# Designs tried in a protein design chat: VHH binders against Glycosyltransferase family protein 64 C3. Part 38

Target 1, 302 residues: Glycosyltransferase family protein 64 C3, of Arabidopsis thaliana (Mouse-ear cress) (q9c975)
Amino acid sequence: DPDPCDATNQREFQKLRSDQITVLINGYSEYRIPLLQTIVASYSSSSIVSSILVLWGNPSTPDQLLDQLYQNLTQYSPGSASISLIQQSSSSLNARFLPRSSVDTRAVLICDDDVEIDQRSLEFAFSVWKSNPDRLVGTFVRSHGFDLQGKEWIYTVHPDKYSIVLTKFMMMKQDYLFEYSCKGGVEMEEMRMIVDQMRNCEDILMNFVAADRLRAGPIMVGAERVRDWGDARNEEVEERVRDVGLSSRRVEHRKRRGNCIREFHRVMGKMPLMYSYGKVVNSVGEQGLCRKAGKLVFCDRD
Below, E stands for the ipSAE of ESMFold2; O stands for the ipSAE of OpenDDE; V2 stands for 0.75 times the mean of E and O plus 0.25 times the DockQ between their complexes.

## First folded at step 20 (VHH)

Design t4 (from r3 with G108S; framework vhh_7nfr_2; at its last fold request DockQ between E and O 0.89; V2 from the best seeds 0.83)
Fold by OpenDDE, fold request of step 22:
Structure t4 (fold): chain B 302 residues (1-302), chain A 123 residues (1-123)
Amino acid sequence: as target 1 above (302 residues)
Amino acid sequence: QVQLQESGGGLVQPGGSLRLSCAASGFTFSDYWMSWVRQAPGEGREWVSDISGSGGYTFYADSVKGRFTIARDNVKNTLYLLMDSLKSDDTAVYYCARELFEGGDKESYFDHWGQGTQVTVSS
């Protein structure tokens, strides 16, 4: 296989397509294959999607099953988008950010196989990205923070600000794949190794990479209909995940991701993450309240 | 076939120490995070501790932090839990579990469990 980091494979940004996006979906669980098919079909139905690459990361999945999946994806997905199923050569979580020669668009959407988004929201996100092509654009956000008591960086949710876009839905310029996978020298290599050891935090690392270069935070966009099936708060989440006290697991998960932030900070010698404020929305709607039929309602409501 | 077998449980007095072992087979042990999970009578399962494949990273529940130490021997395919300063509240069946990660902001999950070993802390 050709070296994904071969300089000859890096196309000039200006030569890449600007009118469409490439969708990179991480697949892993056989149980989620039906949902994955639905998600792929949804993306495929969008006119802004040029290609969909399903990156399968589970090495234990039988080839026959993957063949069937590919057949189903190509046969039943609407639209003209090209669909590929790629079995990852390694189980590394870093592999999701490998540059691909088949990606010919400026914009790349990184997403999970258990997140559904409506077409209008997808198109809106792309519109926002086009206006801010160097920024990470997404719908799910988190924040770094500094715990004064522990004197350490933490991973958290803040109501007023954010600094991390999650790979549940992350739109970026293609160049960041190269920045993540091919650039950064020894330091970046060490951080990728941390991801491999922690078996997590590749998404946080991408945010570090982007923030360090851009010196700006990500952009959160609003979505009309976004469903995260993987959210543990869903009742439908497999009992296997629920068997261990969910609340405690969430806390521990955040602590673990905080450790990643600390490790990346240690390696880089600085904190590149930057805070952003606000959410970009497609429509502001009516904000005025009027009294109609004795009730306060939005003025545009009859 | 993936197999996990716990041992080392028993009866111990408060303040005592115990060492649990989990023998793993049927997979590349060093490639996986491993966890200890316990279940007290009438209660749900509680995560106790986990350790990365290489052993470079360890995490503990607040309830056991400072008292328990998780370790592994990848040559012997064995997971350990050193339990010091045991309390009555530590009484539970302790399970060894293989832990999987899918990346991103997704919690880890367990795909294989041992049969468990009983730990009883009583005067």
Scores: ipSAE 0.905, ipTM 0.963, lowest interface PAE 0.5, mean pLDDT 93
Fold by ESMFold2, look of step 21:
Structure t4 (fold): chain B 302 residues (1-302), chain A 123 residues (1-123)
Amino acid sequence: as target 1 above (302 residues)
Amino acid sequence: QVQLQESGGGLVQPGGSLRLSCAASGFTFSDYWMSWVRQAPGEGREWVSDISGSGGYTFYADSVKGRFTIARDNVKNTLYLLMDSLKSDDTAVYYCARELFEGGDKESYFDHWGQGTQVTVSS
């Protein structure tokens, strides 16, 4: 098996097909396999999806279960998308961003095994990405912030602004897989090691990579229906996830993610993340309307 | 098979100190984040503290920050919790747990637990 960085080193990403996407979906929990199968089937039904790669990261999963999973993924998924199940050779979270020479689309969708989106909203997200191919486009966002009292960067949710797209649904150009995994020298090596030590924050690091290249924030898109079944507040979340109090877990989680932001800032010597303020939506509540000759018509139509 | 065994609990007066230990076996201890979780009578379980595989990163619940110290010895495969300035509401069964992460904006979870050790803070 060739080094994925050598295999993609001379690739002309600009020449990859631009009319479809490849879905790269993480799988880990054997408990969520039925949900994963439903989500893969949903993506496969969209004509904009060329292929789906399920990246299986749990090393303890028996080969027989993975074989059955693959059979089910192909049997129960409509449409023409090719479907692959890849058992990752490493437990590193960085492995979800390895470039793969078999991915022939300019756009990739990085997503989790517990997030559903309707087909029309998926297509809308893709249309937004096509107009902004250098930006990260997604439905779930967070913010970095600076705590003036503690004089440190923090990870937070802000009602009015965002700077981080989550891998729950993150559409981007494939070039960023190569940038994340294969470029940046010693700085990126150290930051990927921080991800490994923290067992987290690979998505934050991808946001750093994209923001540093573009010097612009990501784009949040709205969806008519997007569901996050993995959120710990859902009734159907696995018992092992919910068996400890959620409030303290959220605080701990955000402290850990804040620590990653501080470490990435230290290694890079700068803060490339930038805020975005708007959400791109497919529809609005009203269009400009005027009263003409007793009729209510659109103002910018004759 | 993964084994976690806590010890060091007991009865202590308010303001007192205690040191909990958790002996680990059946896995590569230094590869995993480890946590202390506690459960007071009639209550749900509450995360207390965790520590990275190397010991380089530690985090604490606000309720114990500044009073408790988590540590590990990767040669002896042992996790520790040093508890100072104990209060009556620290009374609980304390569990050692192995922590797993799926990445992204997902909270971690615990796949293996010890049997627990009772800590009682009472006059």
Scores: ipSAE 0.726, ipTM 0.878, lowest interface PAE 1.0, mean pLDDT 88
ESMFold2, look of step 20: ipSAE 0.700; ipTM 0.866
ESMFold2 (binder alone), look of step 20: mean pLDDT 86; pTM 0.875
OpenDDE, look of step 20: ipSAE 0.883; ipTM 0.950
ESMFold2 (binder alone), look of step 21: mean pLDDT 85; pTM 0.871
OpenDDE, look of step 21: ipSAE 0.897; ipTM 0.957
ESMFold2, fold request of step 22: ipSAE 0.712, 0.681, 0.629; ipTM 0.877, 0.859, 0.823
ESMFold2 (binder alone), fold request of step 22: mean pLDDT 87, 87, 86; pTM 0.881, 0.882, 0.883
OpenDDE, fold request of step 22: ipSAE 0.902, 0.902; ipTM 0.963, 0.962

Design t5 (from r3 with F101Y; framework vhh_7nfr_2; at its last look DockQ between E and O 0.56; V2 from the best seeds 0.75)
Fold by ESMFold2, look of step 20:
Structure t5 (fold): chain B 302 residues (1-302), chain A 123 residues (1-123)
Amino acid sequence: as target 1 above (302 residues)
Amino acid sequence: QVQLQESGGGLVQPGGSLRLSCAASGFTFSDYWMSWVRQAPGEGREWVSDISGSGGYTFYADSVKGRFTIARDNVKNTLYLLMDSLKSDDTAVYYCARELYEGGDKEGYFDHWGQGTQVTVSS
């Protein structure tokens, strides 16, 4: 029950183990529990995963259901990773980024309960992160932009550039949890309050934190197999109303997240987000260069 | 037990005005973003507007911006939609809905809906 900021304030994050990661998975919907179990089992099978923390954010979930969930997570997950189920201390979306003294790895993977990734791609993402430990590394990206006609910052997808890694799969150094939750004084307090008022945008704010500290953009990595179950139709069961046919919800979503970017810019007085270009991939086929007739050309292959 | 009850619909002439109300009970109203969503005959549901728990942030679909105003009264636990300059393509059943957002780049969705109130704009 110690204040997580006090418990981690003196921590030398760079001395934490660097050969493995801790996975922090948000859980909310009782209807996705079977999918969540599959995702936890998949991460637990990887040798690079030291521990998995399921951060449960739905305050209405009965304790008995959570006890059953924990039992299932530990019983049906292979490997040596320790598994914890943590009821969040508040309903705030900021709580997903609380630092925790029990996390002993330099790297953390922030992810959602509806994204699956294959083991080789997870390990590749970690290798990219190890070469770039101060940068955010992820498989899903978005961009900020400036709408010249409206003279305002917007949240969008650009074909050629990105500046925001999504919490669908966001690998980063643990230091950023502390920076987000415990540092930045009145500016960060106001921006965390904006997240609470918007009920949205904690991931965008984390991107602001990392960009401001590093002055470099994030890194997008390609995955060989990734499945995003984030289609709202997969979140519904017969017990609740399905939210189908609302294509205009994408419009509301982008307007709200654009407003967050504008609010964070206003509070900070600057735009720290930086664009990155290109995707780092592991799936480029074998093709070397050979010297033929004094020229470098692609080698033959079978 | 969450309950949402709309009222205030009716038949109006083009250019007319209506005020829709949605009475909320069974939850802490001020903790939630609330939305109006409409469904025109033979079409899917369309998000119209939403408002933050405190009332400090509002958003509108482009089709209604400048003509509709969303508001809430957290003492009376009531959501409002003030509709001005009504047009024939505003004809729809209007629903009050409670929004959830689970974090990240997930779109918000609705876990509770009212029964709807009919708005008809004709002749």
Scores: ipSAE 0.742, ipTM 0.893, lowest interface PAE 1.0, mean pLDDT 86
Fold by OpenDDE, look of step 20:
Structure t5 (fold): chain B 302 residues (1-302), chain A 123 residues (1-123)
Amino acid sequence: as target 1 above (302 residues)
Amino acid sequence: QVQLQESGGGLVQPGGSLRLSCAASGFTFSDYWMSWVRQAPGEGREWVSDISGSGGYTFYADSVKGRFTIARDNVKNTLYLLMDSLKSDDTAVYYCARELYEGGDKEGYFDHWGQGTQVTVSS
């Protein structure tokens, strides 16, 4: 495979489209293929979407199944957006941020295969991004913090501030793909290795990269209708996922992500993450809808 | 085919020690996080500890922190749990499990389990 970091692959900013976005969707679970198809169809229906790249990260998935998936995606997506299915060469979570030569838009949307967002909210997010093209714009946010008792950086949810946008729905300028994957020298290499070892925290690392460059925090945008099917509180979640939905594991997961923050901080020698305040809203915040007892409810409720 | 097989369980007195082993096969062992999970009678499964593929990162439940040590030998494709200062509350079936991570804020999940090994702590 050609080196994605080859300078010749970097498009000039002026040649990139400014009126549309490229959607990069991470796929992994075969069980979520039907949902993925729905999500792709939805994005495809939007006039602001130039192309959709499904990045498939599961190397164990049979080729035949992926072929069928590609056929279905292309056949049943109503929009004019080009659709690609790319099987990742590695299972590295860093691969989701590789600068693909096919990305021809200034704005890139990073999203998961289990998050649905309505078109109005998508367009709104894009409008906010256009006004702030160097900022990470997203719907789901988290925060870093410093635990005074433990004297360590932590990963947390804070009601009043945030510093991390999650890859559930993250809009960014294309340049950050190169910044993440190709630049930063030995330090970035080490941090990417940490991501590989932790098998997590690529999203946090991207926030580090963006914040370090921009010297500003992300922008949280409201969404009218957001469904996060990946939330363990959904009844439709696979049993194997539900088994991890124990409160204790959730706490441990946050601790683990805190460890990532600490490791990145250690490597970088500074804390680049910056707090943002407030939400740019047309409507509802980061609360996703979950299906409980056959009803759609806010995931954080009941 | 992925296979996990636990061993090393038994009956011990409070304050005693045990070493559990999990033999793994059918996959590249070093590429995966591995966990120990236990289930006491009448209770749900409780995560105990996990270790990164390279062994560079380890995490423990608060209930076992300072007493249990997770380790792995990637040459032998074996996961270990060293259990010291055992308590009656540690009585459970202990399972070895392979963890998968899909990135982001998503928690890891277990896609393969061993049959478990019984640990009984009793005077």
Scores: ipSAE 0.894, ipTM 0.955, lowest interface PAE 0.5, mean pLDDT 92
ESMFold2 (binder alone), look of step 20: mean pLDDT 86; pTM 0.877

Design t6 (from r3, 17 letters changed; framework vhh_surovatamig_d1; at its last fold request DockQ between E and O 0.60; V2 from the best seeds 0.80)
Fold by OpenDDE, fold request of step 22:
Structure t6 (fold): chain B 302 residues (1-302), chain A 123 residues (1-123)
Amino acid sequence: as target 1 above (302 residues)
Amino acid sequence: EVQLVESGGGLVQPGGSLRLSCAASGFTFSDYWMSWVRQAPGKGLEWVADISGSGGYTFYVDSVKGRFTISRDNAKKSLYLQMNSLRAEDTAVYYCARELFEGGDKEGYFDHRGQGTLVTVSS
């Protein structure tokens, strides 16, 4: 396979499409294949979507199953968007940000295989991005913070500010794939290694990269309807996740992601993340819907 | 086939120490995060500690910090939990579990777990 970072494989910016986006979806679980098909169908129905790449990260998935998935995606997805299924060569979480020669759009949407967004909200996000092409644009946000008691950087949620856009739904310029995967020298390599070791925080690292380059925070956009099936606050989340006291795990998860922030900060020697205070929305309220007590409600509702 | 076999449990007095072991087979051990989880009588599963593939990162639930130490030997495909200053509330069946991560703001989950070993802390 050709080196994805080979400069000769890079498309000229002027030749990239400005009127459409490429969607990069991470797939992993066989159990979510039906949902993935629904999500792909939804994206393919939008006129702003040029192509959809399903990046399959589970090396244990049988080839026959993936072949069937590909056939189903190509046969039953509406629209003219091209659909590809790519089995990732490694289980590295960094692989989701590899540049692809097949990406012919200026904008790329990074998203998960368990997040649904309505078409209007997708188009709106793209509109906002077009007006701010160097910014990360998304619907799910978090914040870095500094714990004065512990004297350490933390991963947290603030009610009125944010500095991190999550890969649940993240729109960016294609260039950031190269910045993440191919540039940054030894420091970036070390941070990618941290992601590999931690098996997490690739999304935070992308925010570090973007913020360091642009010297600005991300843009949160509102969505009319965003269903996050993978949110642990859902009642329908697989028993595998339910069995471990949810509250304690969430706290620990945030602590772990805080460790990532600290590690990236250590490597870079600075904190590049910057706060934003809304753009499209005036509040950083919950955007995701979760099923609780049989009803779809905002995930932060008890 | 993935196998995880715990050992080292037993009866111990408060303030005592135990060392649990887990023998792993059927997969590339060093490629995975490993966890200890426990289930006390009448309670649900509780995460105790985990360790990265290389052993470079470790995390603990607050109630065991300073008392428990998780470690691994990749050459022996073994996971360990050193438990010191044991308390009555530490009484539980302890399980070794393989942990998977899918990235992003998603929490890890366990796809395999052993049969467990009983730890009883009583005077």
Scores: ipSAE 0.899, ipTM 0.958, lowest interface PAE 0.5, mean pLDDT 93
Fold by ESMFold2, fold request of step 22:
Structure t6 (fold): chain B 302 residues (1-302), chain A 123 residues (1-123)
Amino acid sequence: as target 1 above (302 residues)
Amino acid sequence: EVQLVESGGGLVQPGGSLRLSCAASGFTFSDYWMSWVRQAPGKGLEWVADISGSGGYTFYVDSVKGRFTISRDNAKKSLYLQMNSLRAEDTAVYYCARELFEGGDKEGYFDHRGQGTLVTVSS
């Protein structure tokens, strides 16, 4: 197959469609296929979605299961969006960010196979992105931090600031796929190799790419209804690991992600991540005002 | 079929040392992160340490850092845990586990583990 970097080289990204998005959904777990089908159907029903690419990264999945998945995705999704199932050519997590010449929208939405968002909030996120096309826009955020006692960068959650948008829901310009996969020479090659070695942190690296390029932080958007089915705090439907508890696995996860930040900083020789503050929200559900007896009062909702 | 077999457990006094081994077969060992997890009496399973396929990256739970060393020999398809300065709270059945990852902000998980080897730290 053609080198995706050669195929998208010379592409005039600013000429791509700006009125719609392409959704790139990472698929891996066979047990989440029913949820994935629901999520794809939901995105396909939105007028802002031009196409949906399911990027299947599990090499162990039987071909017949993938064939059935594709049939279900295309047959039972109600919208006009084109739907593709792409079996990744590599098990590398970097592959979710390969640029693809078939993606004809300026904006892409990178998302996971277990996060649902309502259509109004999806459209709001897109409107925020359209006003900020160079920034990463998402609903789930984290922070890098500097641990003064340990004198090292860490991965954390801070109530007042953020610098990292998660691939649970990450809207961005397609240019960053090319920047991540095709640019940056030996420095980016080493950082992509760290992602492969760590089997994680591709999303953190994308945040480094965008922050370095833009010299600005990401934008957090609020959602009226968003459900992360993979998060134990939201009463997970299926347990990820039957034998080892979530708290213990979460400790390992945070150490792994912190190490990635330290490694990316070491390779680049700088910390391009920048803090952003505040959440952009949609207030369209406000109680209406009515005039009764010459006064403005809230309209009756009952 | 994936097989993981632990050995090297036993009875030691506080402050003593043990080296655990895990023999792996039925898969390409060097392609996977490997972990040690443990279960103390009456408790759930706890992650202890893990190591990348090449051996270049390791992580430890804070309670064992500086005392335990995870290592691997890909030619022998073996995983090791050197445990020094053992404490009573290290008493547990230790399991060798193969770790899988989906990426992003999703925790790793274990798809196979061995039968375990008992470590007892007692006077």
Scores: ipSAE 0.823, ipTM 0.932, lowest interface PAE 0.8, mean pLDDT 87
ESMFold2, look of step 20: ipSAE 0.719; ipTM 0.886
ESMFold2 (binder alone), look of step 20: mean pLDDT 83; pTM 0.848
OpenDDE, look of step 20: ipSAE 0.895; ipTM 0.955
ESMFold2, fold request of step 22: ipSAE 0.800, 0.819; ipTM 0.921, 0.930
ESMFold2 (binder alone), fold request of step 22: mean pLDDT 83, 83, 83; pTM 0.849, 0.851, 0.848
OpenDDE, fold request of step 22: ipSAE 0.898, 0.897; ipTM 0.959, 0.959

Design t7 (from r3 with K106R Y109W; framework vhh_7nfr_2; at its last look DockQ between E and O 0.56; V2 from the best seeds 0.71)
Fold by OpenDDE, look of step 20:
Parts: structure tokens; sequence; C-alpha cells
Structure t7 (fold): chain B 302 residues (1-302), chain A 123 residues (1-123)
């Protein structure tokens, strides 16, 4: 495969399409393939979507299954959007941000294979991004904080402010792919290595990159209908995920992500993350909708 | 085939120490986070500790922090749990588990488990 960071592969921003987006979807679990197909079909039906790249990160998935998946994606997805299935060369979480030559739009949507969003909300997010093309725009947000007792940076959920957009649904300018993957020198390389070691926090790192460059925080946008099937509170979540106490695991996971923030801060020698305040649309819940007892409910509600 | 086999469990008095081992095979051991999870009688599984592939990062549940030490030998494909200052509440079956991460704000999950080893702390 050609070096994605080859300068010859870099397109001038002004030459990229401004009227549509490229969707980069991370796939990994074979069990989520049916949902992935639904999600791809939904994105493909949108007139603002130029292309959809399914980035498959599980190297253990049989080729035959992926071939079938590709066939199904191309056959049953409506619209004119081109669909590609790319098996990633590594299981690195950094790979989701590789600048691919097939990306020909200014805006790129990073999303997971288990988050559904309605078309109106997608279009709205794109509209907001067009007005703020240098900012990360997303639906799911988190925050950094400083724990005074421990005298350390932490990963947190704050009701009034946010500084991190999650890759569940993250719209960004295409240039940030190069900034993440190809720029930043030794420091950025070290932070990418941290992501590889932690097997997490690529999303946080992208926020670091964007914030450092832009000197502004992300923008949270509202969505009318969002379903996060990956939330462990869903009944459809695989048993293996629910096997261990959820509450304790969640707390520990936040601590883990806090460690990422600390490590990135250490490497950069500064805290680039910046807080944003307010929602463009206030009707958005943090976790979206979950299915409990056969009913759709807000994930954070009993 | 992925295999995990725990050993080192036993009966100890409160304040005592144990060292658990988990022998791994059938996969590139150093590429994976590994966890210890325990299950006390009548209770659900509780995460205890995990360690990154290289061993550079370790995390502990608050209940064991300062008393337990997780380690690994990637040459020997072995995971360890050093347990000091054991308490009666530490009585459980201890499992070794391979941990997977898909990135983002999502918790890791376990795709392979050992058979477990019994740890009993009693006077």
Amino acid sequence: as target 1 above (302 residues)
Amino acid sequence: QVQLQESGGGLVQPGGSLRLSCAASGFTFSDYWMSWVRQAPGEGREWVSDISGSGGYTFYADSVKGRFTIARDNVKNTLYLLMDSLKSDDTAVYYCARELFEGGDREGWFDHWGQGTQVTVSS
C-alpha cells in the first residue's frame, strides 16, 4: 500500500468537495455486521454523502465474510454514494485516521458501526460544520478536568462544559487526518504509540491535535434521533461485555482514559484541550436511546 | 486455539500472600491486554487488575490497590498477580482473561477466560 503520508497524496483543501462529506465507519465485530449494513444504508441514502469507507479493524475476520459483507453493502445500499470496504493492515486504532486518497471532500465524518443517527441530524451537523469548518463537530462529548486532590488531569463528564468530541459521531475537516497521522514529529509519534499501547484514546488524541492547532474547543450538536447500540446498557449487547460489573468497569475505564490525557499532556508539555459551552441544539442526550425490556429508552434513564 | 490456565491459588491466612500465574498460549501474548477477574461465592464477577501488552501500563480496582501487583512475562507468556495483605473479602475464584478494546469511550471486553483458581482467605 502506498504511504498515506506521501505529500503527493495530499489534496489542497480548496480542491476538495464542499457540498458533500466522506463517511469513515469503523467496523470490528462480526456480530454487528447486520447493524453496520443498516447504518451504511442509512448514510448512503443521504444526498450529502459522497462516499462511505468501512474500515475493518479485525484481522481475524475471514475473507469470505468480508467479501459477503462488501457484496451486501453495495447491493442493498441505496443512493449514489460510493461504498468501500477496507481491511486495515493493522489493528491499530490510529489507522482510523489515516489520510486516504479516496477522501475527496472537505468534511469527513468519523463514526462507529453501532451508532445510528437520523438524516436530519446528519444534515444539521454538516450545516454546523460548514459554518465552523476548523472545529470538531459531534454529538457525544466528554471533558477533561484537573483533580486537585490527586493533582492530576482526569477524564470526566461535565454538565456545563466539554472539551472532547467522541468518534461515535465526529465531523472534521479532512486536513486533520494528515495532522494526526503524518504531522507533529516525534511528539506525535510518541502519542500515537501511547494509543497503540493503551488500545484506546485515539479520539482524545484527535481532540488534542485539533485543539492545539485551532486553539478552540469542539462544537456539540443536537440530534433528534440517536441510537447508541454500543452502550452496555442495551439488552442486545453481547453477553461477554456484560459479564463483569458495569458500574465498576465504567469507573475504571474513565480512569484509564484519564491516564491517556495525562500521557498526552506529558508528551506535549502543555494542555491544548479547550472547553466549549452550550449546545447548538439542546434536545440531545449524552448516550442516546437504548433498548430495555423491548422499549426504546434513554440510556441514562431507568 | 487460545488457552489460558490459572494456577497458584490456595488457602491462606489473613495478612498472607499469594502469587497467581496464568499461562497463555495460542496467540501473540504481548499484543493483548490481560486482566484478572474474580468471583466470590454468590456474587458477580469483579474486575481486579489489568496490564498492557508491553507491561507499561497497569490498573487496579480500588479494592486491591496497594495490595495487589499485576505483572507479566512476555517471554514466558505468563501473567502474574502478586497478592499481599490478603483479606477474607479477597476469597474468590480468580480468572485470567484476555481483554480487547475497540477504541473510543467504550470499555474493554473479555473474549477468552481461564478456568480459574480458587483463593481462600481464612483464619
Scores: ipSAE 0.875, ipTM 0.947, lowest interface PAE 0.5, mean pLDDT 91
Fold by ESMFold2, look of step 21:
Structure t7 (fold): chain B 302 residues (1-302), chain A 123 residues (1-123)
Amino acid sequence: as target 1 above (302 residues)
Amino acid sequence: QVQLQESGGGLVQPGGSLRLSCAASGFTFSDYWMSWVRQAPGEGREWVSDISGSGGYTFYADSVKGRFTIARDNVKNTLYLLMDSLKSDDTAVYYCARELFEGGDREGWFDHWGQGTQVTVSS
């Protein structure tokens, strides 16, 4: 099964495991390996995790380092989940979404190598996804917007709405791996090439794929403990190379991501991203007001 | 053995023009985004502009947009910064840098830098 897009690799959704997830973790930076090992161990301790695939995307990492990483991952993770380390032969960011025949679960969790989430919040996210299996479910969100002055689509953060789930934590049905990597003809081929040229935006493209297929927005889930160790605003970002001012790097980043949105819009001829509002939380039910018999009363959720 | 060498800096009158060059070797130049970054005396480094491997995409800091043009020649393995309408605020050491990306919502960073070339715009 060397061709990830071979028709024999795609199984019917209903025939896949429904009670567990497969975690797909991107790894690239050798400096984050200790954190990656901790994150894998955390996922492996959850009863809802069937398997964990670490997708190593840095082609220059020495074989000895990868061998030691695999040994540590398999020996020091306490759960029953199977753990694999896959060295990707391509530096393409599109490769994180290649379908893999070893994935036998309806749900996949796409995540980064420096994001931690507590077990209860992971299980809650899965329960939300099970009720909404066609939607992207995640804890980190962004928005597309339209800049009226510049008359162009932009990449932004809005406090009250969102349309993009980040691959920091993105739960989705495995079918979207095939939609992204194997389908959509010349249109998707061009958009995947834009990802390669931009060296970015594979996550935005997945959001386009899901939104276009379903015609619905993603779902943001609140977490009790979620930590993004790689956020440049965190105090623990270690110097690695010569410094550049953080604010100027953020400006370049947002310009680049906005350009991706504009390019995907141009290729598709439409804007499939849909806004969602609100955050689903694992809280005691909140009281609201309803109109019953012409009066405002507290809603009864039962 | 990645090597980046800037040239073309100097002293220029306000309103003048200057062309910076960066010779690259030791890697497949056309595979990488390249950036210009500058550092004024006593300040941190500021990203100025970058360009895709093929040259098809370019981005500029707002402070230089419309005045500076980034370009590359993948046959000669050379990165350029064409600077017009120079002003005192542009006085800095200008660095050529190779840019890396991990994808997603992560800012790019620079794994290799040139030695820098001084640009001085007299007041």
Scores: ipSAE 0.819, ipTM 0.930, lowest interface PAE 0.8, mean pLDDT 87
ESMFold2, look of step 20: ipSAE 0.759; ipTM 0.903
ESMFold2 (binder alone), look of step 20: mean pLDDT 85; pTM 0.865
ESMFold2 (binder alone), look of step 21: mean pLDDT 85; pTM 0.864
OpenDDE, look of step 21: ipSAE 0.702; ipTM 0.882

